# Designs tried in a protein design chat: VH-VL binders against o27280. Part 323

Target 1, 266 residues: o27280
Amino acid sequence: MDSMNVPEVLEIKRIVEESESVKTFIFSWDFRREVRPGQFVMVWDFRDEKPMSVSLIDPVRSEIGISIRRVGEFTDRVHGLSEGDLLGIRGPYGRGFELMGRDILLVGGGIGMAPLAALADEATARGMRVDALVAARTADELLFLDRLEAAGVNISTCTDDGSCGFKGFAHERLLTLEENHDMAAVCGPEPMMFQVMRILDERDVPAQLSLERYMKCAVGICGQCCLDDTGFRVCAEGPVFWSQELSRVREFGRYRRDPAGRRVPW
Below, E stands for the ipSAE of ESMFold2; O stands for the ipSAE of OpenDDE; V2 stands for 0.75 times the mean of E and O plus 0.25 times the DockQ between their complexes.

## First folded at step 11 (VH-VL)

Design Z9 (framework fv_libevitug)
Fold by ESMFold2-Fast, scan of step 11:
Structure Z9 (fold): chain C 266 residues (1-266), chain A 123 residues (1-123), chain B 110 residues (1-110)
Amino acid sequence: as target 1 above (266 residues)
Amino acid sequence: QVQLQQSGPGLVKPSQTLSLTCAISGDSVSYDSAAWNWIRQSPSRGLEWLGRTYYTSKWYNEYAVSVKSRITINPDTSKNQFSLQLNSVTPEDTAVYYCAREYPRDYYGMDVWGQGTLVTVSS
Amino acid sequence: QSVLTQPPSASGTPGQRVTISCSGSSSNIGSYYVYWYQQLPGTAPKLLIYGNDRRPSGVPDRFSGSKSGTSASLAITGLQAEDEADYYCQSYDNSLSGYVFGGGTKLTVL
């Protein structure tokens, strides 16, 4: 079966431990089927399914990778799996990042570095200069630094506690960076993305932001996952949006929605 | 470096079996990252993919729906080649037949092609 | 009849930009990578573009591919006389479970 709406049962080929709380699960993939950085898949453990961003796209080895942070019952179960075990994969879904120009800035917070790591691989393979600002609460939570370095990415780090690189938040570090870029891609906690977007807008750098909340709409109720002031459906039009699209959304950076669709402050 | 050399008869009678061979040099037919394709080209139908064979843990064959009931593609690891058998040919099967490699399989497209063999189906 | 639609012909003069389109559907181009092949008279097709927009080594950068939704295009900038050839797009079709080619575009350099 090659349908994107029917889960394929795939064997876990390899598991990479990215940190104490993050693992990347690697599967063989049929690369006749397109997969782009910024897209996501539904991961099914034969009990529940959850959306997960694609973090590795390797057509040479015929592999995709999915990075999962341990945050609840589903992810705890998946983290307990071993190489050779099976998971259901459905997708890919959503629009991916678009690349333009010669230079790109990546700004990632925590697990938000996962889709940006895949993007970094594609951008470097296309001959772009890639600068990455990798942010986390502590040094132990910085993700993909070795992979980014191996890809030839110019890395800046930022930790809330100052345990690695700049002491402070991603947007504070960005204010001290003097290099301009043809475009940027941003993924991380929504308040971080809002602050980063504001700075990039002031600098006239077009940015794409990955808005990953409420991607449960991908399972067939896409019309229910609209942003507050727009008709955007995260699973259909997202999760990747241009900054111009998000700048008119009052909800972005201010409110979120619970599973029932009610507005809740950050 | 990698080369594909085709051989087989250029004239086949209607209702007979068309048989072509593609010999591989510089690569292995069982190389796990490759796939081996047959494509034909006619003025009336253009380029048509007929099928492919490839090895992972075992051999797999995939065939175009239009020829699936008449076609067999067989690898031969001892001779490092793969063949095409097309049964019950008609004049509509008259075409230039090409073998071609995908490497790596799926993503990179058909990067090496044989020279082509004109097959005429007539009495 | 081909499942991917290309214009049957295109033309340009040396130095100009020419674009060749390839239109499909959600069962092919909308979900699968697009490839482009150049065929000079009397020769086998040559891979020109893979993975929507990637060039094999030896293909000059004046050739580029792009894809948007269910359509793809091949662009040739700085057109040269030696570019006169037939051009074919290719993808995979899920409903047919097989590779599919466009009908081809004969490019004439005037």
Scores: ipSAE 0.672, ipTM 0.843, lowest interface PAE 1.4, mean pLDDT 87

## First folded at step 13 (VH-VL)

Design C1 (framework fv_cemiplimab; at its last look DockQ between E and O 0.91; V2 from the best seeds 0.00; counts 0 for: pae E 2.1 > 2)
Fold by ESMFold2, look of step 13:
Structure C1 (fold): chain C 266 residues (1-266), chain A 118 residues (1-118), chain B 107 residues (1-107)
Amino acid sequence: as target 1 above (266 residues)
Amino acid sequence: EVQLLESGGVLVQPGGSLRLSCAASGFTFSDYGMTWVRQAPGKGLEWVSAISGSGEWIYFADSVKGRFTISRDNSKNTLYLQMNSLKGEDTAVYYCTRGDYSWPFDYWGQGTLVTVSS
Amino acid sequence: DIQMTQSPSSLSASVGDSITITCRASQKISNYLNWYQQKPGKAPNLLIYEASTLQSGVPSRFSGSGSGTDFTLTIRTLQPEDFATYYCQQSLHTPYTFGPGTVVDFR
């Protein structure tokens, strides 16, 4: 749609500090523009524009939430904003998660838990049983634990340093969890997603994984978000892919490309 | 033209420390994860540790966890293994190989012998 | 940890023979299995990854098969350079354990 392709300038209604490095920015939203968990928006700070995952979808209060980790120039500027300040939002874009079955596993690393928090809300509202494995480097970076608990999600945690929950990587914790899920949804660092996908494949658990790539247009025209070998565009055919689709993508888990098209390792 | 050359293997007393190096050439080093695999005399292969291309993702076998550290310097095309609190069971030829969680081990160095006397 | 076993531990064969080597994992590993060849005094080299995919430059007389827990390496029409020790190795998850090896000797 034409109106979805221009940024709408929206007021920051509320800011939630999720951690030292992550804030959720809440906006009023006209749900004539439907938003699904796993879709993303382009956030414009009047200088740069970056894709961000939607972490809260609340049609009752006519609100969406966008969770942003402070990692660079753009996100530093956005974190400096206050309630009442303005941001441009265009979208939503991309293909979101599809729920199926009765038992779902969520595996989230760091900020990757943001779209999964939105999915958890939808899954619990549908009466699904939701298990979540929430991973981070350290306890202070575990996201959305109180929100997930309030939604009735069964939470397992892991931290690289062992400061909370299982000491180790998400895929290592996954080996010790029950194997009886109808589907999984995975979002986080791509090396984590690669190793988790192998385990889920061995267990015959259908999985959807959300990838991040450099984006400019977000509507599939410029080709900047294309994945090697397949030509899949993360902004159009993704960002959520089935594990079967990703098994054909050689770069998955192995490298990405910078804006100049050069390989960058994980 | 891919070449991996290990160095630093010597005789060391139990409880000692040793640093192994692996010089890489003939490929873009930072594009690939790297692994150490060891082989005790007359024995099979044992995976020791792996590190991703960026150096951010690091894995260890339980037998060496807490005693060994793996690192890389992508500007020098060099992989390292710092070995502390050495034991007799660490006696082995140590191979540097290209690969990690996402790649099979496709190129190997010729190895460097570490002997822990006891 | 995933334990890997191999059978036989050794075998004797002649040039021109066809042989098979079996590898078994202590748990299911899908097709995440690699095969390596090691000649005396040399480093291993990769033959097969993901159970059945030949590494570039590996002769077509080598083939791999299997999924789950049971895997085979087949060498058709043995050549003099094929007398070596063969290792399987699982790549499902850490630690990436190797089998104990199978020695193929000239008869």
Scores: ipSAE 0.637, ipTM 0.847, lowest interface PAE 2.1, mean pLDDT 90
Fold by OpenDDE, look of step 13:
Structure C1 (fold): chain C 266 residues (1-266), chain A 118 residues (1-118), chain B 107 residues (1-107)
Amino acid sequence: as target 1 above (266 residues)
Amino acid sequence: EVQLLESGGVLVQPGGSLRLSCAASGFTFSDYGMTWVRQAPGKGLEWVSAISGSGEWIYFADSVKGRFTISRDNSKNTLYLQMNSLKGEDTAVYYCTRGDYSWPFDYWGQGTLVTVSS
Amino acid sequence: DIQMTQSPSSLSASVGDSITITCRASQKISNYLNWYQQKPGKAPNLLIYEASTLQSGVPSRFSGSGSGTDFTLTIRTLQPEDFATYYCQQSLHTPYTFGPGTVVDFR
């Protein structure tokens, strides 16, 4: 039920360098406009527009943060910006995470930790016990560790090269963890999420997973983010899905569509 | 029609190296992960390695970790298995199959025999 | 690793018989189990995936059931071409492990 909104031009209040490839851009935010972890905003640099997850929600400071990984021309331009520069922000859009229970597991890979970091803040604020499995290719790509630690999150790390924590993929690390949780939130590469989802399913842990797809309108109109066979629009019905929903999505974990609509493998 | 054709299986000495190939046809190769499964003579099936469509996600059985490398060339519709430091217990028919973590092994090649012996 | 076992290791049956092969996982694997058929000197063929879904092209006399740790493959009205070794395989997580196989011979 989201509507197309005109981007609000906001000044970059602060930039946090999370890693060599990831920056968090902080903006003043009017919290009369509600925002939930798992939702995304459309970021407009006056040339192009891209969806970005909200990674920080700070009602005390009246700020939100958007973490952006440098991966292409758009993000290259954005990463070239400085504090005081302007960006257009519209949103938030999409379905965010729902918290339930007392004990939550977060499983994140790479930039997928962005929405999970925001969720972690909310969960800890609510007095929930939060465990986070943070995965990356290398140690220097692990995101939000200090922030999570400061929030009281129990962190487990894994890296593909073993440079920090468990050597291997997130799902492999998860297999070594026997503790159960009331719910899980997952975000990262779909191959990771797919395999994590199966493990969580087997363990009877309710899981929510955040998908990333090419989104153009963010309001469920253009269909660019439509998932094959189900008709689910990532921007409207997602980006956060329950595992039961994704189990119906044949596309999930297997392939995605590029901006041209071509199938691209994982 | 989906077809998978393995090649490269020969007699090799212990400690030697060998590269297997699997030529795929009849489907969009890059859309599917691929897997190597081996079968020792008179024995059961053993999962060896898998690779995602893009090649970014790779998995190995512990028995071959550090010795085997899996790769693919999507432009050539070909799957590879580089086997180094071969052992007698690596003697098997090696099958390439379509499928990975997200797909059952729904199509198989006829296999290629690798014999590791002095 | 998840260990897979099968029972029986071998069985003999006649054409027209109904047979059941059992597969057991060392831990719960939900419905993440596949069944394969392998004839002598040939590559395996997928019969059933996700415990009970029949692969396209496979005769309806084949059926799979089970969840958790115990699974069964049933072949109704056994045909001469069903002489083969049958393997179960868990697809929950790596390493993907196969059962030891069940040899089905004809009397």
Scores: ipSAE 0.926, ipTM 0.959, lowest interface PAE 0.5, mean pLDDT 95
ESMFold2 (binder alone), look of step 13: mean pLDDT 92; pTM 0.939

Design C10 (framework fv_cemiplimab; at its last look DockQ between E and O 0.01; V2 from the best seeds 0.00; counts 0 for: pae E 4.6 > 2, placed apart)
Fold by OpenDDE, look of step 13:
Structure C10 (fold): chain C 266 residues (1-266), chain A 118 residues (1-118), chain B 107 residues (1-107)
Amino acid sequence: as target 1 above (266 residues)
Amino acid sequence: EVQLLESGGVLVQPGGSLRLSCAASGFTFSDYGMTWVRQAPGKGLEWVSAISGSGEWIYFAESVKGRFTISRDNSKNTLYLQMNSLKGEDTAVYYCTRGDYSWPFDYWGQGTLVTVSS
Amino acid sequence: DIQMTQSPSSLSASVGDSITITCRASQKIKNYLNWYQQKPGKAPNLLIYEASTLQSGVPSRFSGSGSGTDFTLTIRTLQPEDFATYYCQQSLHTPYTFGPGTVVDFR
């Protein structure tokens, strides 16, 4: 079980503009505290706290990066910050990705590419062959392409409007790709992940998928991120799940719960 | 009891437009994706389009892409299919069904007949 | 796209008979297959989903089996109300496709 930690106040070392709506905030990190791709941290702006995936793990520079999409009041405030400003960071929390095999497929949608970018770095560092299917609504929303390319990742792009790469959804693009991967890691909108998971299942490709849910405590005690029927806590048992685990989660790909606990459709 | 009731099917000329409606009741409409399936007279079933609960995720058969639009009003428990540039081969009974990529088509309406003819 | 075929296209049977309908996919679809029943002038009804799971309310005389490319729907002890057209449908990925249907009529 994760312990509740007091946020460490860290200075924003650098800000990377990933897209119009996404920024990566870079922090100095003491790597005596281990962090794995797929894990998340709680980001505190001294008013509110939100879980964010770690998108960069750089032991050489002793840095981590957190990619944040501008989607609400909290993220609006964070996006207004500058280098040198302070944020509270506690974590990392949750179960990260496990790498296996030699060939890995990454399928990411939108900000879901954040944890996958970190995973890509680790995988390539280990000498794995990495294919990445990067999906977004439009070309300008595709994330980490240059970074992935620099890492030696084989990239396939997919956009809803066809402005870059394959026109259509990620699962549709996946249907046109080879089936020779040892494992897959998936992160993005659940409708995408659900359909991708099904295809991977048919192909007998072991898959890990990262879920996003409303989290408060991040340590598995508040229950806000519990998945229906199973009782899985996304912050504790996840956010990375094996496909076999998610197949038992009825709500997966179908609905989520908002901060008030109400069911919200995808 | 889950009920789906289609309406709007009429005779229309080729190139014309038509909007179908499906009124849903007996379940939380927004919790489910919805699908349109059509059946030409004396023929089999053809998947046409699907829409997620929120309406954000939309899918089309290639045969209707660019011509048909699917939408929903969750406040009215209603599913819509806007059909433009209608062709003779679009002639069919159009069924509204509950379900999408994540759910089998477990409930169906009675269907509404669309006839495209000069 | 995944092409679905069914065999036979039609069959005649008597009440009390056991019948089997076959569905084949042009590619492997694991267990992502549904079966529907449609009576003349009526909407289809879901019978089986995920190849073998019986839909709630459907009589136990209906059963589904198969995985990969070949699937079967079996109706044991055929009842008068079972005379209808049956369709298989793959649910692996879009576009979802139906088989051409199998007509089960009275002998």
Scores: ipSAE 0.938, ipTM 0.965, lowest interface PAE 0.5, mean pLDDT 96
Fold by ESMFold2, look of step 13:
Structure C10 (fold): chain C 266 residues (1-266), chain A 118 residues (1-118), chain B 107 residues (1-107)
Amino acid sequence: as target 1 above (266 residues)
Amino acid sequence: EVQLLESGGVLVQPGGSLRLSCAASGFTFSDYGMTWVRQAPGKGLEWVSAISGSGEWIYFAESVKGRFTISRDNSKNTLYLQMNSLKGEDTAVYYCTRGDYSWPFDYWGQGTLVTVSS
Amino acid sequence: DIQMTQSPSSLSASVGDSITITCRASQKIKNYLNWYQQKPGKAPNLLIYEASTLQSGVPSRFSGSGSGTDFTLTIRTLQPEDFATYYCQQSLHTPYTFGPGTVVDFR
């Protein structure tokens, strides 16, 4: 639709406090604009515009939810808003997750659980067995646990400090999980995703991983979201990529680019 | 006893529109995803579209995406297929079947014939 | 898309024969393979799902086998009611493609 490229000003219907640093903002949504788990929207606060993953897709109630972690000036301003306040939304954009088979593994780190929570809703609605490995620095930062449990997801947790579940990294916990999944979906810190991808590749488990890059246009014409070596545009050919596609990308897990396009280490 | 009954198949000119219905009985309709499968005369079976039990999740074959809409009314136990911008290649018997996604299609209606003539 | 092929495209057989129909997927589909029977002018009928599990009410003379990319439907002691067209279908990933069918005719 032409309206997908121009922000629609929407009223915040409800705010869910997921943690001290993460809130989910819920909006009415006309589902003639289809939304798939793993797609993103551009959120405009009338000063700046940032890409955010969709974490809730509810066509029955005509609602979407956008989960936002407070990490800087833009997200601080958005976190200061209340129900009834306005935000601009354009999208959705990007390639979402594709479900296959009946057994799925989700591996999410921090806010990376947001698009995976939306995917979990679709997967459980399909009758899939859903295992989720939810990772964070501390127990207080584990996201969506109650929602996932209510949906019937089998949850494993890990925390860097050991305050909940396995003490250590997600890929270390993954080594102790069942190897019988038909697919996996992964989203979180890129170094974590790289390590998880390697384990899943060795197990011959098809995996889809969601990347984030700097975006301006969100429709693939400005080139700011390109990956080295392939020319893939995260906003157009991603943000969700199959592990085989990412195996050819040297930058994945090794470095990132700042807004000026310079290589910087993770 | 599970029963599915399609209706609405008629002759339509190219570019026209048509809505098919499927009346369901003998099971809790809202607990099941539903699928449309079509079969062109003398040809094999082709998956067309599916919808989850709640109606939240909808899928289409690429050949019909943007032209067809699938919906359900769980209060009336009825599945719908709205077909727009019809083409000759849409000529087929359309079957309503129970199941969606990676589940087998375990109950089928007897089909309704859509003919797109030019 | 996952392409499905079947062989033979048709065969002639007599009552009492044992026959086999082969289905091949263009990529691995594990056991996400279903078989359907369709008689002329009638709707399809589910025979086998998950490659080898018989649907309720299906006679034991039907059996399915295979995993990965290669699958077989076997009908032992063919009966008059078994003359029909048989379709395989993968149910791993959209679009859920059907094979082109195998027609089983008299003699």
Scores: ipSAE 0.337, ipTM 0.738, lowest interface PAE 4.6, mean pLDDT 88
ESMFold2 (binder alone), look of step 13: mean pLDDT 92; pTM 0.937

Design C2 (framework fv_cemiplimab; at its last look DockQ between E and O 0.95; V2 from the best seeds 0.00; counts 0 for: pae E 2.1 > 2)
Fold by OpenDDE, look of step 13:
Structure C2 (fold): chain C 266 residues (1-266), chain A 118 residues (1-118), chain B 107 residues (1-107)
Amino acid sequence: as target 1 above (266 residues)
Amino acid sequence: EVQLLESGGVLVQPGGSLRLSCAASGFTFSDYGMTWVRQAPGKGLEWVSAISGSGEWIYFADSVKGRFTISRDNSKNTLYLQMNSLKGEDTAVYYCTRGDYSWPFDYWGQGTLVTVSS
Amino acid sequence: DIQMTQSPSSLSASVGDSITITCRASQKIKNYLNWYQQKPGKAPNLLIYEASTLQSGVPSRFSGSGSGTDFTLTIRTLQPEDFATYYCQQSLSTPYTFGPGTVVDFR
């Protein structure tokens, strides 16, 4: 799992349109290869390769799903694909989420809900109570609501424009919620995650957060996803980190590195 | 040395508009989120708005939501506050400060006075 | 919103005195609290962040303590330049809110 693998060419079995900008690509999966929520795969369209979180893990159907937001040339090409088309998939890689306790809080923003949706399925399957705070800019950008609901997740929504649920940001909505949880899992824009992490810290809720960084090798060799000061490699030590780990990462929530290695502010 | 210099504060009528500027120097401007804080005459400090380094993440106090816009030009090391539909309650010295959700307000400008009056 | 209060609203002291200002949050904010000093006609200056960390360049006679809802700023051996208004500010969540301020003037 920690070695670089040759991509397996897989046929797109099904495509789910999650939103105008997000599609979930479903693939047949051999579950002899273990996959955990929070892990990612490298998706290869035979021209470029990008890391993508696993958003669906279905051992019954022997399927996995990868949710991809349309944000650039690579994702534009992928979004142009149809069922039956081929993609290269290698992985899974990285450290996934750990489940603990009985009550779990999921806080997700935008496409960050992808790994959390998979986590929600696992948690509910284990008989855990799952609360999810789903955030997006607008109502039409809220992801996986029906899926989460079907799984028995208690959903709270917030939108920047107030088009659905709480008007405001996830951390603001979270502040209004007084429920205690045994653990939290967070994924979304780092400014959101940073502020959510503080609230969870104040509440003494153990939290895991999934980071997104530019990844090249996915196996901890190239260093492109290395976090400043700590030397943490998002692809190897992450992408899921405990809040205590991220508290040591000065760049978290403040800036990231672009593909050229330049510091880019959030 | 970090320096912040606000400008644009003038007398304006209720319902009017005004744009404030804050010129930053002495640090890599884009590396920091910036914040506007205001202080009515003889009153305390009030957080108004914050903007991330890239400008993508913006926050407002409820008192100014829908009326104020915060922006920045990193190429010019300048922070802006566009104020529309101004009210008497908006009368204050407006300070630009370095910092946002991830950083305390560690440097402040000297402020610029905005007076909203008939 | 998180409401901030301060006590006292004003106090008179002499040079050399030790004074304590209290700040209270309407809810727990752990250590996400900053202290600022403002002199008349001047901009605020950061003194303490994260409840107890002294900002660089600030004299060691300033100290902050507290966690949860109650916080204190202590100035030991008050100097003439310390007469000013002091504000606490929570940094846990937007909107970031300031206390009403405490005026420290000459006795």
Scores: ipSAE 0.931, ipTM 0.963, lowest interface PAE 0.5, mean pLDDT 96
Fold by ESMFold2, look of step 13:
Structure C2 (fold): chain C 266 residues (1-266), chain A 118 residues (1-118), chain B 107 residues (1-107)
Amino acid sequence: as target 1 above (266 residues)
Amino acid sequence: EVQLLESGGVLVQPGGSLRLSCAASGFTFSDYGMTWVRQAPGKGLEWVSAISGSGEWIYFADSVKGRFTISRDNSKNTLYLQMNSLKGEDTAVYYCTRGDYSWPFDYWGQGTLVTVSS
Amino acid sequence: DIQMTQSPSSLSASVGDSITITCRASQKIKNYLNWYQQKPGKAPNLLIYEASTLQSGVPSRFSGSGSGTDFTLTIRTLQPEDFATYYCQQSLSTPYTFGPGTVVDFR
């Protein structure tokens, strides 16, 4: 419990450049601390601490991977690190994805494919059929395609600008795909997830969606990750929610709150 | 009281350009996505474009994609529609309405007429 | 694109009548369906969203029903201000297409 709440300083074992803006940082990990796809860790660079999704869970090699998109000062600093450099990691935290049935749809936008890549590995290892819809703004931002293909995942792509695969948004591509899945797992920009959830709801496909909110404590105490109306804490009851749970959350898809608690629209 | 006021509709030649504006008041503008809907004379309603509250998420009908752009200035409570390469088929009353993918279109302006004619 | 059709295209009615307008989607849209009213020379008004939920301020004589592909707007005890054109609109996915409209005229 104490080790879960205090950052463990770990050496970066390997760095994989996933794109111009996304790197995966790989660490040795003792799997007596279980990690589930959809859970997150707090990454500490000795100045600041941010939640990051686990993208690789490999008990055989005793490794975890954390994929980080360069979007600001914290992630710029982390992207400047090299193999052998140190980061603090505490966790894992939150509720991960729950697999059901035999036919699973993954819908990921941008960096949202990171936790879905981990889920895909588990689903294929269980003998499930996995389809993935991988979305991005442009072709060079499509993530994890080679890894998913190697895992035996059936991949469909879409890009906003049409540079690869279907031209359009993930929900528009989804509308044109077959409807024969037992469940879906969705992660990406929240407007994408809202629109995808609506289509999955129409199809009666049980869906789990992974939300991102500002976090400080990550253990459910500070209230920074709470969702309006329900009091769900993204760090504790989430980050993965069932679509049924999210139907009661009016802010989902519409706005979030900044560190000062102010409403910020999508 | 929520109010939306469109402006900028005029007569324009085919191939021309025009920018429409929609001034918003009576609500926190940045909290809401916004949409343009048009109606050709004597015809039905046609969805044109939507933009999220932050301005980061933008959607277009195929008929205008690549020719129109949508934007907003949240500091001025104003929605814009930049219309380029105008065609006769673009002749319509253009309505500004509040809503996007996440909200029904609950408040509408009175519209501004765009006529594209040689 | 999800195509929307409406029937009838027009109808004539008297004050006090009850009328029904139907809307059909080209594919299943569950309850992601809105209704709008537009009077001549004026902007549309939202009447109903999510197939059956009345917008604030809309009289209770309006009601909506349906799911899947077939939807109905009912106006009970038609009033003089209800003579207008009525549009359905799907909200499942972009583009958010409207039906062609139903004109309700005074008899």
Scores: ipSAE 0.619, ipTM 0.853, lowest interface PAE 2.1, mean pLDDT 91
ESMFold2 (binder alone), look of step 13: mean pLDDT 92; pTM 0.940

